# VH-VL binders against q67yc9: the designs that were tried, part 5

Target 1, 181 residues: q67yc9
Amino acid sequence: DEPVPTPWPHQFHALMFMNYSGDLSMIDLWYDWTNGRNFNIIQEQLGGITYDLEWNNGTSFFYTLDESKSCRSGQLEVGILRPNWLDGAKYLGQQNVSGFLCNVWEKVDFIWYYEDVETKRPVQWIFYTGREAHIMTYEVGAVLEDEKWQAPVYCFNKEKKSLSTKGALSEFKGYKEKAAL
Below, E stands for the ipSAE of ESMFold2; O stands for the ipSAE of OpenDDE; V2 stands for 0.75 times the mean of E and O plus 0.25 times the DockQ between their complexes.

## First folded at step 1 (VH-VL)

Design n4 (framework fv_nezutatug; at its last look DockQ between E and O 0.05; V2 from the best seeds 0.00; counts 0 for: pae E 14.3 > 2, placed apart)
Fold by OpenDDE, look of step 4:
Structure n4 (fold): chain C 181 residues (1-181), chain A 121 residues (1-121), chain B 107 residues (1-107)
Amino acid sequence: as target 1 above (181 residues)
Amino acid sequence: QVQLQESGPGLVKPSQTLSLTCTVSGYSISSGYYWHWIRQHPGKGLEWIGSIYHSGSTDYNPSLKSLVTISADTSKNQFSLKLSSVTAADTAVYYCARHKYSSGWYPMDVWGQGTTVTVSS
Amino acid sequence: DIQMTQSPSSVSASVGDRVTITCKASQGISSWVAWYQQKPGKAPEPLIYAASSLQSGVPSRFSGSGSGTDFTLTISSLQPEDFATYYCQQANSFPYTFGQGTKLEIK
């Protein structure tokens, strides 16, 4: 039998190194299915920090905490990724990647997903856009304290607009929207 | 079926700019593929020149980077190569090709037939 | 840049023979290797990808193996249509690089 992707833990923390055609960033990912929330803290290379906060009710915030107090909010038709979002992915085989023997799955027009055969931890994500995510740390069960999940005050009392499909993990948002169709 | 076809002048004078176009049919270049230029000097091996992603991002061979420009025209479903300041060393058969992006998983699966470019006075 | 050292540069063989071509990478490249066949006046055609995966439509007599730095293309039983030049390619990182090629000639 072909291996199947391991569902995401209901709660985990991951540090990812991102490469998009030379544009580098780090993402601090907090996935919390239990509480229906997902947090991407994005550090651009020699740049600022952006916060991508997603709720399972479809509400999303994209903001900075700098002097600009920039914030965009929107309502999506879908929530955060479900733990088994990789179900139905096509198995491609095994590859040695970054020193890990990985099972590789493909979701067409979305992602190539590399999972360590031994530990079942994600190793690398390659998006159809060419964006690469390298999983640097993977901490199952880790939870960010509730107080840090609060969008800043200037994110409120603004008209909700469609969020841009631009960003370090915009592919996930695009996929979720497409999957809802 | 997907087809790639190279086109452009077969003769270029030294110091001029070599310009080629790859016309893609049967598939949109605005998809999850890499589009490549490769050349082969007479009787020699293959040399990767550069690529353009469906997103428009480009990568070039460092040995040619300062002289190479690759661009895409999605409206025409074409991507192009410009190589400036050519010399006799740039005489070659030029191929365009594609591969599905997966960090080296897939090969360059579709190639053009190639077009010969001769650099001569 | 990653160099791909291909050997031999040429080989003479007969129909039915087992033929082996080797490529050595200057550094570890996991399994990101493709093999191509090129006939005179034609563009290269893919044979193997990811070091050991057979391209669709390619006869099963072709196989690839290896990981890290040493890679091998094998033709288990040479057929008349297999006389051509073969190239390995690393797809680990840009710039993509090819081996020097192996010309497989009829003995």
Scores: ipSAE 0.017, ipTM 0.596, lowest interface PAE 8.2, mean pLDDT 90
Fold by ESMFold2, look of step 4:
Structure n4 (fold): chain C 181 residues (1-181), chain A 121 residues (1-121), chain B 107 residues (1-107)
Amino acid sequence: as target 1 above (181 residues)
Amino acid sequence: QVQLQESGPGLVKPSQTLSLTCTVSGYSISSGYYWHWIRQHPGKGLEWIGSIYHSGSTDYNPSLKSLVTISADTSKNQFSLKLSSVTAADTAVYYCARHKYSSGWYPMDVWGQGTTVTVSS
Amino acid sequence: DIQMTQSPSSVSASVGDRVTITCKASQGISSWVAWYQQKPGKAPEPLIYAASSLQSGVPSRFSGSGSGTDFTLTISSLQPEDFATYYCQQANSFPYTFGQGTKLEIK
């Protein structure tokens, strides 16, 4: 009768503060399982903005909207993270983190996941790589309007390439690839 | 390769202040790690002295709180221990150690080799 | 302060034996226990964290278990290099505290 991780809501928006060994960024995560799409808008500290757009049919884009107009696209065999992707995680008990009492789970060789005991919201997750995601806001039911889910035109006129395994939240992409094996 | 190295006097007179420095190489002390001092008494076990976070925040063993100061110098990539009014009871091997996340889901993963301090009349 | 009591204080065993060391906390500490091995003249080295998670590079003959107040470290098939002193440590709350140690002797 130990607690289990709450499945992700089908639609939400979260603002996340990221720390990877002093490499800092902010990410707006728009998760939309209902429409089969997931969008990370990544602001590097005193730097540029990168857009990471994923579709449940495996289509993925990694692009900028600044003067560089760069885009990389690819096709994965798997879609976006499922709401129940934490099923089977090992429960480690409770810990106070940042003033929140959290239930803590581990997926070995991947992630530690912290969920507020009272509200059942994620507080943080820490990848085995050392990358930390700290949840700053969490808006269940929030939906980004359809027109903002469109990759720019220059993503479609170039040769398709393998997706980069580097950058923010690359651990989730690696996890999905291994789960497909 | 991350390494920690303790330095300081091996012999200290009673009532003086013991000062030790831990020099960190291969990693920045200004990271999100906790930096600890632990000592091991002859014939007794390990005793946690305290820790410092890169923000400057410290936690001390209550039994030593009025006597101990831990500080960091990020420009030298070092953190230090000062223990005032020492007695023979402070004779021990002193270790510095690194700890990712103070909440206990990680061990203290990197330790210095230790430095022996003797307090002698 | 949370007291950590180890048992036994010393044990003699032969190569190939199974050895179990226990650690009892004076109050509940969930799974927040680490185990360390210390060889003479050297600093402690981590073996187990979070009661049962094996530190990378540690041989699989080492395992940990427990939750709440009672914790164990097990060496399933003792090797000559395992002679050492073993410590448990709680990381539930400050001050961090250690068990008094268990000396494992092999001949």
Scores: ipSAE 0.000, ipTM 0.507, lowest interface PAE 14.3, mean pLDDT 85
Fold by ESMFold2-Fast, scan of step 1:
Structure n4 (fold): chain C 181 residues (1-181), chain A 121 residues (1-121), chain B 107 residues (1-107)
Amino acid sequence: as target 1 above (181 residues)
Amino acid sequence: QVQLQESGPGLVKPSQTLSLTCTVSGYSISSGYYWHWIRQHPGKGLEWIGSIYHSGSTDYNPSLKSLVTISADTSKNQFSLKLSSVTAADTAVYYCARHKYSSGWYPMDVWGQGTTVTVSS
Amino acid sequence: DIQMTQSPSSVSASVGDRVTITCKASQGISSWVAWYQQKPGKAPEPLIYAASSLQSGVPSRFSGSGSGTDFTLTISSLQPEDFATYYCQQANSFPYTFGQGTKLEIK
């Protein structure tokens, strides 16, 4: 039988190196299925920090803490990725990546997913859009403190902007929709 | 370690079907990757013909329309190109190549040495 | 179809020279460009992918840059084994298309 991808643990922390068409960033991913929440803290190599805070009821905030104090918020019809989001993925075979022998799967038009054969940890994933996530650390069971899961006060101002369907936010929404299939 | 080798007739008559096979060694064709055919006309650049995944899914260059068929035989670890109704314009060196995924994001990383095909009476 | 226009069509250079080859896409292709080297009588070999990523085993004197429509391959200090024809390829959409090639000749 072909290998099947390992479901994600209910909670984990991953430090990721992201490469998107030469734009480099480091992402602190806090996945917390148990509490229905997901947090990406994005440090761009030549830029500021962007916060992507999401709840599995569809509430989402995409914000910065710099002088711009930007915040977009909204309701998505799809929540955070479920642990078994790779169900139905097509097995592509094995490949050596960054020193790991990996099983590789594809969700067509969405993502390629690389998993270490020995440890079952994710090694990298690459979106069809060209976003490339390299998983530097993978800490099963790690949980970010509850107080850190708070959007800033300006996200609740009457003039806060709704989530855009264009740009990076649209891409991330697309990922969740594809993963739900 | 992975090697690709093209084989087929070096001379094809106009209106006939050109049939080429690429034999893959050192790697299983059913272990993933997309497998491509590329050609190079005398004194010109490279032209992408099409690709196949071992499941049978194919993508073809629209300029070649329904003239092209690519197939895979996983039991022999081979994939093949058939180009129907050939003309002198199909004279070229034909290459097979391996490519990580259909995204086009990765390069074609392993190529066969190429086989020369002349279309002449 | 996306057209890839390479310049120059040929260049004469000496060992130790810095050589630059350019490639222009007829429409935006993000960073989906690969560069290949082809020696006489041989198949193309990949040098660069995703515009600027160096293929494993390729010498560091080769580098790629660019995004959108304008891309460049640079050889910082030309070696005798680098005399070859170079091709760019867009991988943004089907059909994949190649530039017409740049022949690098000894001066």
Scores: ipSAE 0.005, ipTM 0.457, lowest interface PAE 13.0, mean pLDDT 84
ESMFold2 (binder alone), look of step 4: mean pLDDT 90; pTM 0.923

Design n5 (framework fv_nezutatug)
Fold by ESMFold2-Fast, scan of step 1:
Structure n5 (fold): chain C 181 residues (1-181), chain A 124 residues (1-124), chain B 107 residues (1-107)
Amino acid sequence: as target 1 above (181 residues)
Amino acid sequence: QVQLQESGPGLVKPSQTLSLTCTVSGYSISSGYYWHWIRQHPGKGLEWIGSIYHSGSTDYNPSLKSLVTISADTSKNQFSLKLSSVTAADTAVYYCARLGYYDILTGRYGMDVWGQGTTVTVSS
Amino acid sequence: DIQMTQSPSSVSASVGDRVTITCKASQGISSWVAWYQQKPGKAPEPLIYAASSLQSGVPSRFSGSGSGTDFTLTISSLQPEDFATYYCQQANSFPYTFGQGTKLEIK
């Protein structure tokens, strides 16, 4: 039998380094399928903190808490990734990555996914654009406090701009849409 | 058709740094694959030196890890090897290669592609 | 590190012979074996990938088989141009490792 990707646990926390052509960020990922929500807290190496808060009904907020108080909001046609979002991925074989022996899969035109053979934890994933997420920690069952899942009030003002199509995070949103379909 | 070509000095003095460049044509390095350096000492077998992914992620042979640096320049479609503190034992033919990996552009496993090799002699 | 051991180290054969070269991995590597042919003064030429798949342009007299730890390269009817050194390589994990080589010589 060819290996199949391990479904994501219903809740987990991961610290990730994102590398895109040398542009580095640290991402604090809180996946919470049980409550229908997903949170990426993104610290750019040469920038501020950006919050990417997503709900299963397709509501998404992309905001900052600094003096700029920026927010982009919108409705996606798809919600957060399902635990089994890698169903149907093509098995590519094994590769060694950062000291882990990994099984590797792809969803064509979207992503390569690397999973540790022994522990079944994700090790990295690489988007077809070359954006690389390196998973540093992986804490199954960890849940962020409910009060932290609140978009700021300025995200709900009708005078704020819709989600931008420019930049890396708009690209990442597009990938989630492709994965869910 | 994908082609790889090594370039660099054929003679290096002991204790200096060996610098080699691999120029890739017919395929963009930033489109994927790991890109490798391999060497062969006179009359001996093949030794894997290391690999790079276009992001800058590298893997090195543990026997050479403190001495080797591999880098990529996607704008020039090149990747390079630096081997520091060379000795006569580093005299070898050096190859760059794209070893078997899934090629997203063709939707199939890519074929191995090797450069023709460049001979490096370490001598005073 | 995964050690690749080839057997034999050398083979003497005649044109028309069937030749078999084996390669043993120190741990399971599924089907992640490549085979190379190298002629004196030339770069290695890829022959087989994924244990049994022929590279483009490789004559059908070459075949590969095996899985797990034991792998075989077979030349069904040796031709004059086949006298060369052959190497196996595991592609399962870094560091990639090669067998020590098998020299195929005229009998």
Scores: ipSAE 0.000, ipTM 0.434, lowest interface PAE 16.7, mean pLDDT 81

Design n6 (framework fv_nezutatug)
Fold by ESMFold2-Fast, scan of step 1:
Structure n6 (fold): chain C 181 residues (1-181), chain A 119 residues (1-119), chain B 107 residues (1-107)
Amino acid sequence: as target 1 above (181 residues)
Amino acid sequence: QVQLQESGPGLVKPSQTLSLTCTVSGYSISSGYYWHWIRQHPGKGLEWIGSIYHSGSTDYNPSLKSLVTISADTSKNQFSLKLSSVTAADTAVYYCARERGYYYGMDVWGQGTTVTVSS
Amino acid sequence: DIQMTQSPSSVSASVGDRVTITCKASQGISRWVAWYQQKPGKAPEPLIYAASSLQSGVPSRFSGSGSGTDFTLTISSLQPEDFATYYCQQANSFPYTFGQGTKLEIK
C-alpha cells in the first residue's frame, strides 16, 4: 500500500552535486555490488580531488594523487551498502524536487531518500548532518574499468591510520555498523 | 530510558570560563544522535548554543563569536560546554538535550542548571 | 538566521476551551518545526516534531499543522495542567532558533 524504496541496481554510476553548509563538491559515485566495491571520486570546489575507495571485505582507502600523496587506510567492520539497504525505511509522502515528483523515505539517524515516482531513479538524499547529495546523472549497469580500482602504492608503505569520521564515508559507516548482525 | 543531567558551578566570575557537563544514562553517546546545549536567560525564551554529533563534529551559534567549545567524552558518557570570557549577559539556566534525528528537534532534556555570572 | 515569531505573546483561556498558537518563520523551513511546553521552574517538554507528529506519551488533545512559513499548535480541550508557556523551534538549519514563547494563562 505505501510505496517501498527501490533496491539499488547491482552496478551504477552517478554524478552527484554535494552541498554541506556552502562547501560544494562534485562526486563520481561508482557502485559495484557485483564485485564488492564502491568508489567516490570527490572534486572539491575550492580544492583538489580526493578518492574514497571501499571494498566489501571492509578494506577502505581515502587518498589524493597530488604532490602531497596523502592516504588514510583502515579496516571497517562492515562492507559496502547492500542493494536493499533502504529496506525498513519510513515512508514520508511525496515532494517535488529538482523537477521530479519524488517519494520520500527516512532512515532515522541517517538519511532522507528521494526517489522519482516514475523512473525510480534516486533524485536526492540528505544525511542527518545536513549534507545534501543531488543526483545529476544515473547510469544503471555502468562499471568503472578494473585498473581504476587501485589504491596508490603509498597507501601500503605505512601503518594504517584511523579513517576520517567526516563526510559520506562517516555517515554510511555508522549506518552499516548499526545494520550489522 | 534515557536521562540527561547537567552539572557545574552555579557561580562564575566575569571574564572566566564557564564549564558545564552533561551526564547521559540509559544510552551511549557514541551510538549516535546530536547532543545540544540550550540556555534560557531569566524571564526570557530559549537560545540554542551549539551541538555535537556523536562523531565529534560540532556546530555553534554564530552569535557567541567563537567563545564556545563543545566536546564529548564517550568513555564517561558525557558531553561538555565551555564558554569563555563570560559576562553578566551569560547568566541563565543551561540545558543539555538530545536530538534523535536531524530536523526532529529535541526529544530528551536535562532538568537544567542555573548559572549566575557576578563578581 | 531564521527568525521564529509566535502569536499571540499571551492568551487567556478556560478549561475546556480550544486554543490555537501560531508560529511564523522568516523563510521557508518545509515542515521542520518542533513544539515544546514549559512549566514554571521546569525544563521544556517536547510535544510535536516535524510540524504534525505527536511525541510519544503526549495527549491526543495536542496537534500541530503547517508547512513553509506558517505553523500552528492546537489544544482541542484545555486541561488544568496545560497552562504553561509554549515554544516553537525551527529544526531546518543551524543555528536552531526558537520563537519568543506564548504564555497560556487562566482566564
Scores: ipSAE 0.000, ipTM 0.471, lowest interface PAE 15.4, mean pLDDT 84

Design n7 (framework fv_nezutatug)
Fold by ESMFold2-Fast, scan of step 1:
Order: sequence, then structure tokens, then C-alpha cells
Structure n7 (fold): chain C 181 residues (1-181), chain A 123 residues (1-123), chain B 107 residues (1-107)
Amino acid sequence: as target 1 above (181 residues)
Amino acid sequence: QVQLQESGPGLVKPSQTLSLTCTVSGYSISSGYYWHWIRQHPGKGLEWIGSIYHSGSTDYNPSLKSLVTISADTSKNQFSLKLSSVTAADTAVYYCARGPRITIFGVYYMDVWGQGTTVTVSS
Amino acid sequence: DIQMTQSPSSVSASVGDRVTITCKASQGISSWVAWYQQKPGKAPEPLIYAASSLQSGVPSRFSGSGSGTDFTLTISSLQPEDFATYYCQQANSFPYTFGQGTKLEIK
């Protein structure tokens, strides 16, 4: 009787606007469950472009291509979000958001998820921390070219930093773990 | 090139409001960065008080609860700290600092600091 | 809150010595630690951010390492201007917290 959240398509591209306590960024999200990979290309209002490249086996790279040529790499305990990551979410009813009539769900202590009733596209999600992602475009079946899924050579340099194998980025690791439940 | 300088009263009476101002030169606060207040109690370590982002949004140390307010005056290129209902425990050196963001998840550090201003809370 | 514990609380060393200072977080903080140097009567100055990235203008004798809960600041060949108090700071979780400091003194 109650609506259930729509599983994510196995591949999509989304342009999203992120707002966290006034920290604004535009993110190109390339989700690719079919090949076990996920890519966030992050343009911060206050900074340059950061690349967040993740593999389903837990391998992750967080890097820049500017003069700093910074890279963090590591092995996370959880992989990329599975298509049915909203399994177990509690239905909260309907709400009008950004011109869309949405069904709204929550995973307690993690996220509120907003989905367009008509098209089933994600419209918005808000993390319990207050981080808001507004989905501006949603292109089902879009795939980034294979050559773009390569971390730069300096990510494999022993002199570069590594992420913790047990929790790389605490907030994001927590989100993935909650999504896995 | 970027410099921060604190100003305010060196002596504040108990129960009153401490008001400090940080003047920024070499960069417009409305154009970027986090802008922080940190204090150091006599003979002790550093305590983060709170910050204001260039957009005007604020974050405060929960241990200070409703006692702290940080605001910005972009026309003067200043940001300010108000700490209400002060006690002797608020005696400290107060620093302002600029913080770049390292990740989208809010990780940051303080890359430019003011020289600090000593505040004594005493009758 | 994440507690940051530094060891030792003080260390005595001579010019030319290799000095290591450690910082332990009460919870995993990935690589999100910064190190600061503070001389008496002066503001802290950044040395290292994101565990191992050297701040612009800081001499290469300073280096940082570690991940998770255990972090180290190393001075490979101590110079006279390096005698100061050193602080670590975690930037992983709100509120941001500092270690209690390690005082580096002349032998």
C-alpha cells in the first residue's frame, strides 16, 4: 500500500547542487553499478575541482588535477551504494519540493530521500547532518567514457597520502554503512 | 599578504558580554573561506569556539551553546565574536583565524591566524 | 567529542636531533589531522594539514604521517628555531578538537 523507493538505475548521470551550512558546490555524479564504480566530480564555490573516484571493491581515490596534484587513496570496508540502497526506508508521505510532488522516505539517523511521484527520479536528498543535495539533471543510462575512470599516476606514488582502510572519510563511510543496512 | 588582527577590551566584568572584532586585510571575507574564533586558557591548550562561512552561515562549539554569536560586517571586512554571561573561566587569549576547506565533508584547518588578544574577566 | 592525546607532554632535544611527537585520536579520523607550532607569546602557525601535506613555506625537515587513530609529527634535524609547543588538531568531526600540546625544550 505504501510506496516503496525506486531502485536506482544501474547507470546514470546527475548534476547536483549541494548546500551544507552555506558551503555550495556543483557535483557531476556518474553512478555505474554495472561496472562497480562511482565518480563525483566536485566544483566547490570556494575552491577548485576535486575528483572522488570509488570502486565497489572499496578502492577509493580523492584527488585534484591542479598545481597541488594532491591525492588520497584507500580501501573502504563498504563499496559503492547498491541500486536498492533505500531498502528498509520508512515512508513519510508526500511533499512539494522544488516544483515536484514527491514521495519522501527516511533512513533514521542517515537521510531523507525525495522522489518525484510522476517520473520516479530523485529530486533531493538531505543527510541528517544538514547536507542537502538537489538533483538538477538525471540522465538514466548515461555512462562516462572508460578512460575517464583512471586515477592519475601520482595517486600510486608512495609519497602521497593514503586514506584509512577502516574509515577513510568518517562521514561518508558512515553513510555507506547505513545505506548497506 | 592576508593578515588578521583582533581588537576588543582587555578586561570584562563577570556576567557581561565579551565583544571581539577581527579585521581582515588582503582578502574579502565575503569571497571565501571559513573565519574562526579560537581561544587558549592560561597554561592550557586550544579550544575552537566557532566559525562563520563567507555566505554568513555559522557553526558553534556545542559546549558554549547559546552563549556565543559570530557575525560579519562585509563593508568593513570584519567578523566578530560575542560571548554572553562571561565568568572567570572565559579568561583566555582569543585568536581569529582563516580556514580553507579540504573536502566537501567539511574537513578544514586554520592557515592564517591573528596575533591574539588577551581577555581577563575580573571585577 | 573526539579526544586528541599527545605524547610526550614534553621532550628535551639538541640541535641536529631527530624528534618525533605522536597524537592519538579516541576514534578513527582517517587522515584529517593538522599540526601547529606555537612559540611563547605568539599565535599558532600551521605546519602540516591532512596528516602529511606540508604547509607552504614550512621547511622540509617537518613531516607528518599516520592514519586512523595514530599520527606522528617528525622533525628530521632539529634547528634552534624549532623549540616551541606543538599541537595536533582533528578536523574529521564537529566540534573540532586539539591535543593538549607537546613542549619541545633545549637539552
Scores: ipSAE 0.005, ipTM 0.470, lowest interface PAE 11.6, mean pLDDT 83

Design n8 (framework fv_nezutatug)
Fold by ESMFold2-Fast, scan of step 1:
Structure n8 (fold): chain C 181 residues (1-181), chain A 123 residues (1-123), chain B 107 residues (1-107)
Amino acid sequence: as target 1 above (181 residues)
Amino acid sequence: QVQLQESGPGLVKPSQTLSLTCTVSGYSISSGYYWHWIRQHPGKGLEWIGSIYHSGSTDYNPSLKSLVTISADTSKNQFSLKLSSVTAADTAVYYCARDYYGSGRWYYYMDVWGQGTTVTVSS
Amino acid sequence: DIQMTQSPSSVSASVGDRVTITCKASQGISSWVAWYQQKPGKAPEPLIYAASSLQSGVPSRFSGSGSGTDFTLTISSLQPEDFATYYCQQANSFPYTFGQGTKLEIK
């Protein structure tokens, strides 16, 4: 019978290497379904650190802590990915990737998901745009301290509040919106 | 066509562990649905306890997380609830239910329910 | 946790009446709300999911609407079998939470 993808644990931390057409970044992903929140801390190879903070009620902030004090905020219709977000994925078979033997699935022509056959950890995923996330570490049950989930004060002033929340991980946000349909 | 049936003791003493089993018929539990436990206190509304996916992955209501364990036995087509250190406040009707799956996703909407089993916690 | 508040807590109505039950979420939940009907001594029966989608086999006199924080369940022409307690449920985030219930009684 065909393998089915493993649901995501309620909480985990992953260090990811991101490649998009040669643009490289390193991302700290803190997934926290239990508290309805998700955090991507993005270090660009040739840039600064960007923070992508999302809440399951649709509140989203995309900000920097440098002197630019940039913040885009908004209210999205959809929240963070559910643990079962890979349900209904189409099985494509097995492939060797980065030293792992993986089962591979495709979801709604939007994302290709690679999972280690032996440990069931995610190994990589690739968006339809060609953006690739390579999962370097995977720590089930890891939780970021509550005080770290606070957007800076300048995200809440009138000038910044109405800016778009779309940014470096817009494909994943687009997937959430499409999957919710 | 799919049916769920709760079973377990109707009376449990304080400080003991409550153990309930849900037997699923007409559908294989290993076919990839989320299965839920919900309870209803006398004269009150509904409270979600937790859920399990056929892989063994579990989700628990944070208010009950230290006390609750949900497990599945796919060979018997059953999933079970254990609630430790019970008190009179755990007196309720306990239901098992299936998550609705449609259009390639779960809705976290319970489309099939068991009839419920009454549990009284009393000395 | 997301709190779901129903109003009214009880309503008396006659057969043929149009009945509206309201449910308010403590924060935005998009369209992720479901409605259930429960008769005395019975398990809840599913009615509506995703705010407005009617469960298969449920009569067309039942309808749901709303988005964000405010949701309604409407029964367009009340029938004798509709006297029951109705519950809303948010499906947006764990833990799933239910309203306190609205009891629909014969006038």
Scores: ipSAE 0.000, ipTM 0.476, lowest interface PAE 15.6, mean pLDDT 83

Design n9 (framework fv_nezutatug)
Fold by ESMFold2-Fast, scan of step 1:
Structure n9 (fold): chain C 181 residues (1-181), chain A 123 residues (1-123), chain B 107 residues (1-107)
Amino acid sequence: as target 1 above (181 residues)
Amino acid sequence: QVQLQESGPGLVKPSQTLSLTCTVSGYSISSGYYWHWIRQHPGKGLEWIGSIYHSGSTDYNPSLKSLVTISADTSKNQFSLKLSSVTAADTAVYYCARSDYDFWSGYEGMDVWGQGTTVTVSS
Amino acid sequence: DIQMTQSPSSVSASVGDRVTITCKASQGISSWVAWYQQKPGKAPEPLIYAASSLQSGVPSRFSGSGSGTDFTLTISSLQPEDFATYYCQQANSFPYTFGQGTKLEIK
């Protein structure tokens, strides 16, 4: 019997270390499937904080709260990942990563997912582009207060701009396109 | 605004090393972006040679990997291309360019290019 | 390596015409396509990035579309300054690759 990936809990909080070709960032991920929303708060190593607020209906905002008060918004055709998004993944065996013994899966040559054998927590995932997310903390059932899921008022009074699909959002858009096959 | 300028010898003998430098003004190389070398053979299309990311990480076209070195000198705000063991097939116009590659802005393509420098490899 | 194939290799058109240039990737590249215009003796100028986003300063008659493997550059009403060679480029993976170019000529 081969191991199968553990479905994601309906709500969790994770602090992640992101490495993409030496470009380093820390991400607070708030996953909330129950309310159809996902929030990435991104601190770049020598940069400011960027907020990536996504709704399952495809409404998405990328904004800053600094002096620039920038906001990009758009309607994407991709929603947030479902809890069972790893259904059908190919088992690749076990590997030691960051002090954890992990079961490793690959899905549609898009993502490699590493899960702790003992606790079933995610340890890391790597996208086909080489982007690596290392999961530092994992708090099942944690929920960010409803009022925190509000884009700033200036997201609604500026002319709409095309939304970037780079980074993790770009990788997950690509995943959905490949998974349609 | 931001400008890129190629410099180097216009004539190189076969088997020698071609050395080109791109000088960046109006923007700091260490502040971000990919910095690229592209060439164009006479009457032909564009060929990507390689790039260096602001972190110092390099990527090379596999067809040229054993012959190419790209490096950056952040104190001079320059990045350079060395192509060893050149032949007549390396005769081309060489361009330097930058491209945006951060999460927040999206991929901007190669948004700034140098004017190009002609390199002839003589028999 | 990802091959980018442009169609047609050359096209003859008149001022005011609608011109369409197609670019096909040998594998899926999402929206990681840029388009460039090159005039004789000059460096390429960026037109489009991320398949459909117009570069600052580029006239609105230029537009890009597509995702996955099939991409299109459209000029809605050709102007005299638009006669040039056009290139598509993928940025999905290294090595970055360009299409062979499409030469847009006066009829």
Scores: ipSAE 0.005, ipTM 0.476, lowest interface PAE 11.4, mean pLDDT 82

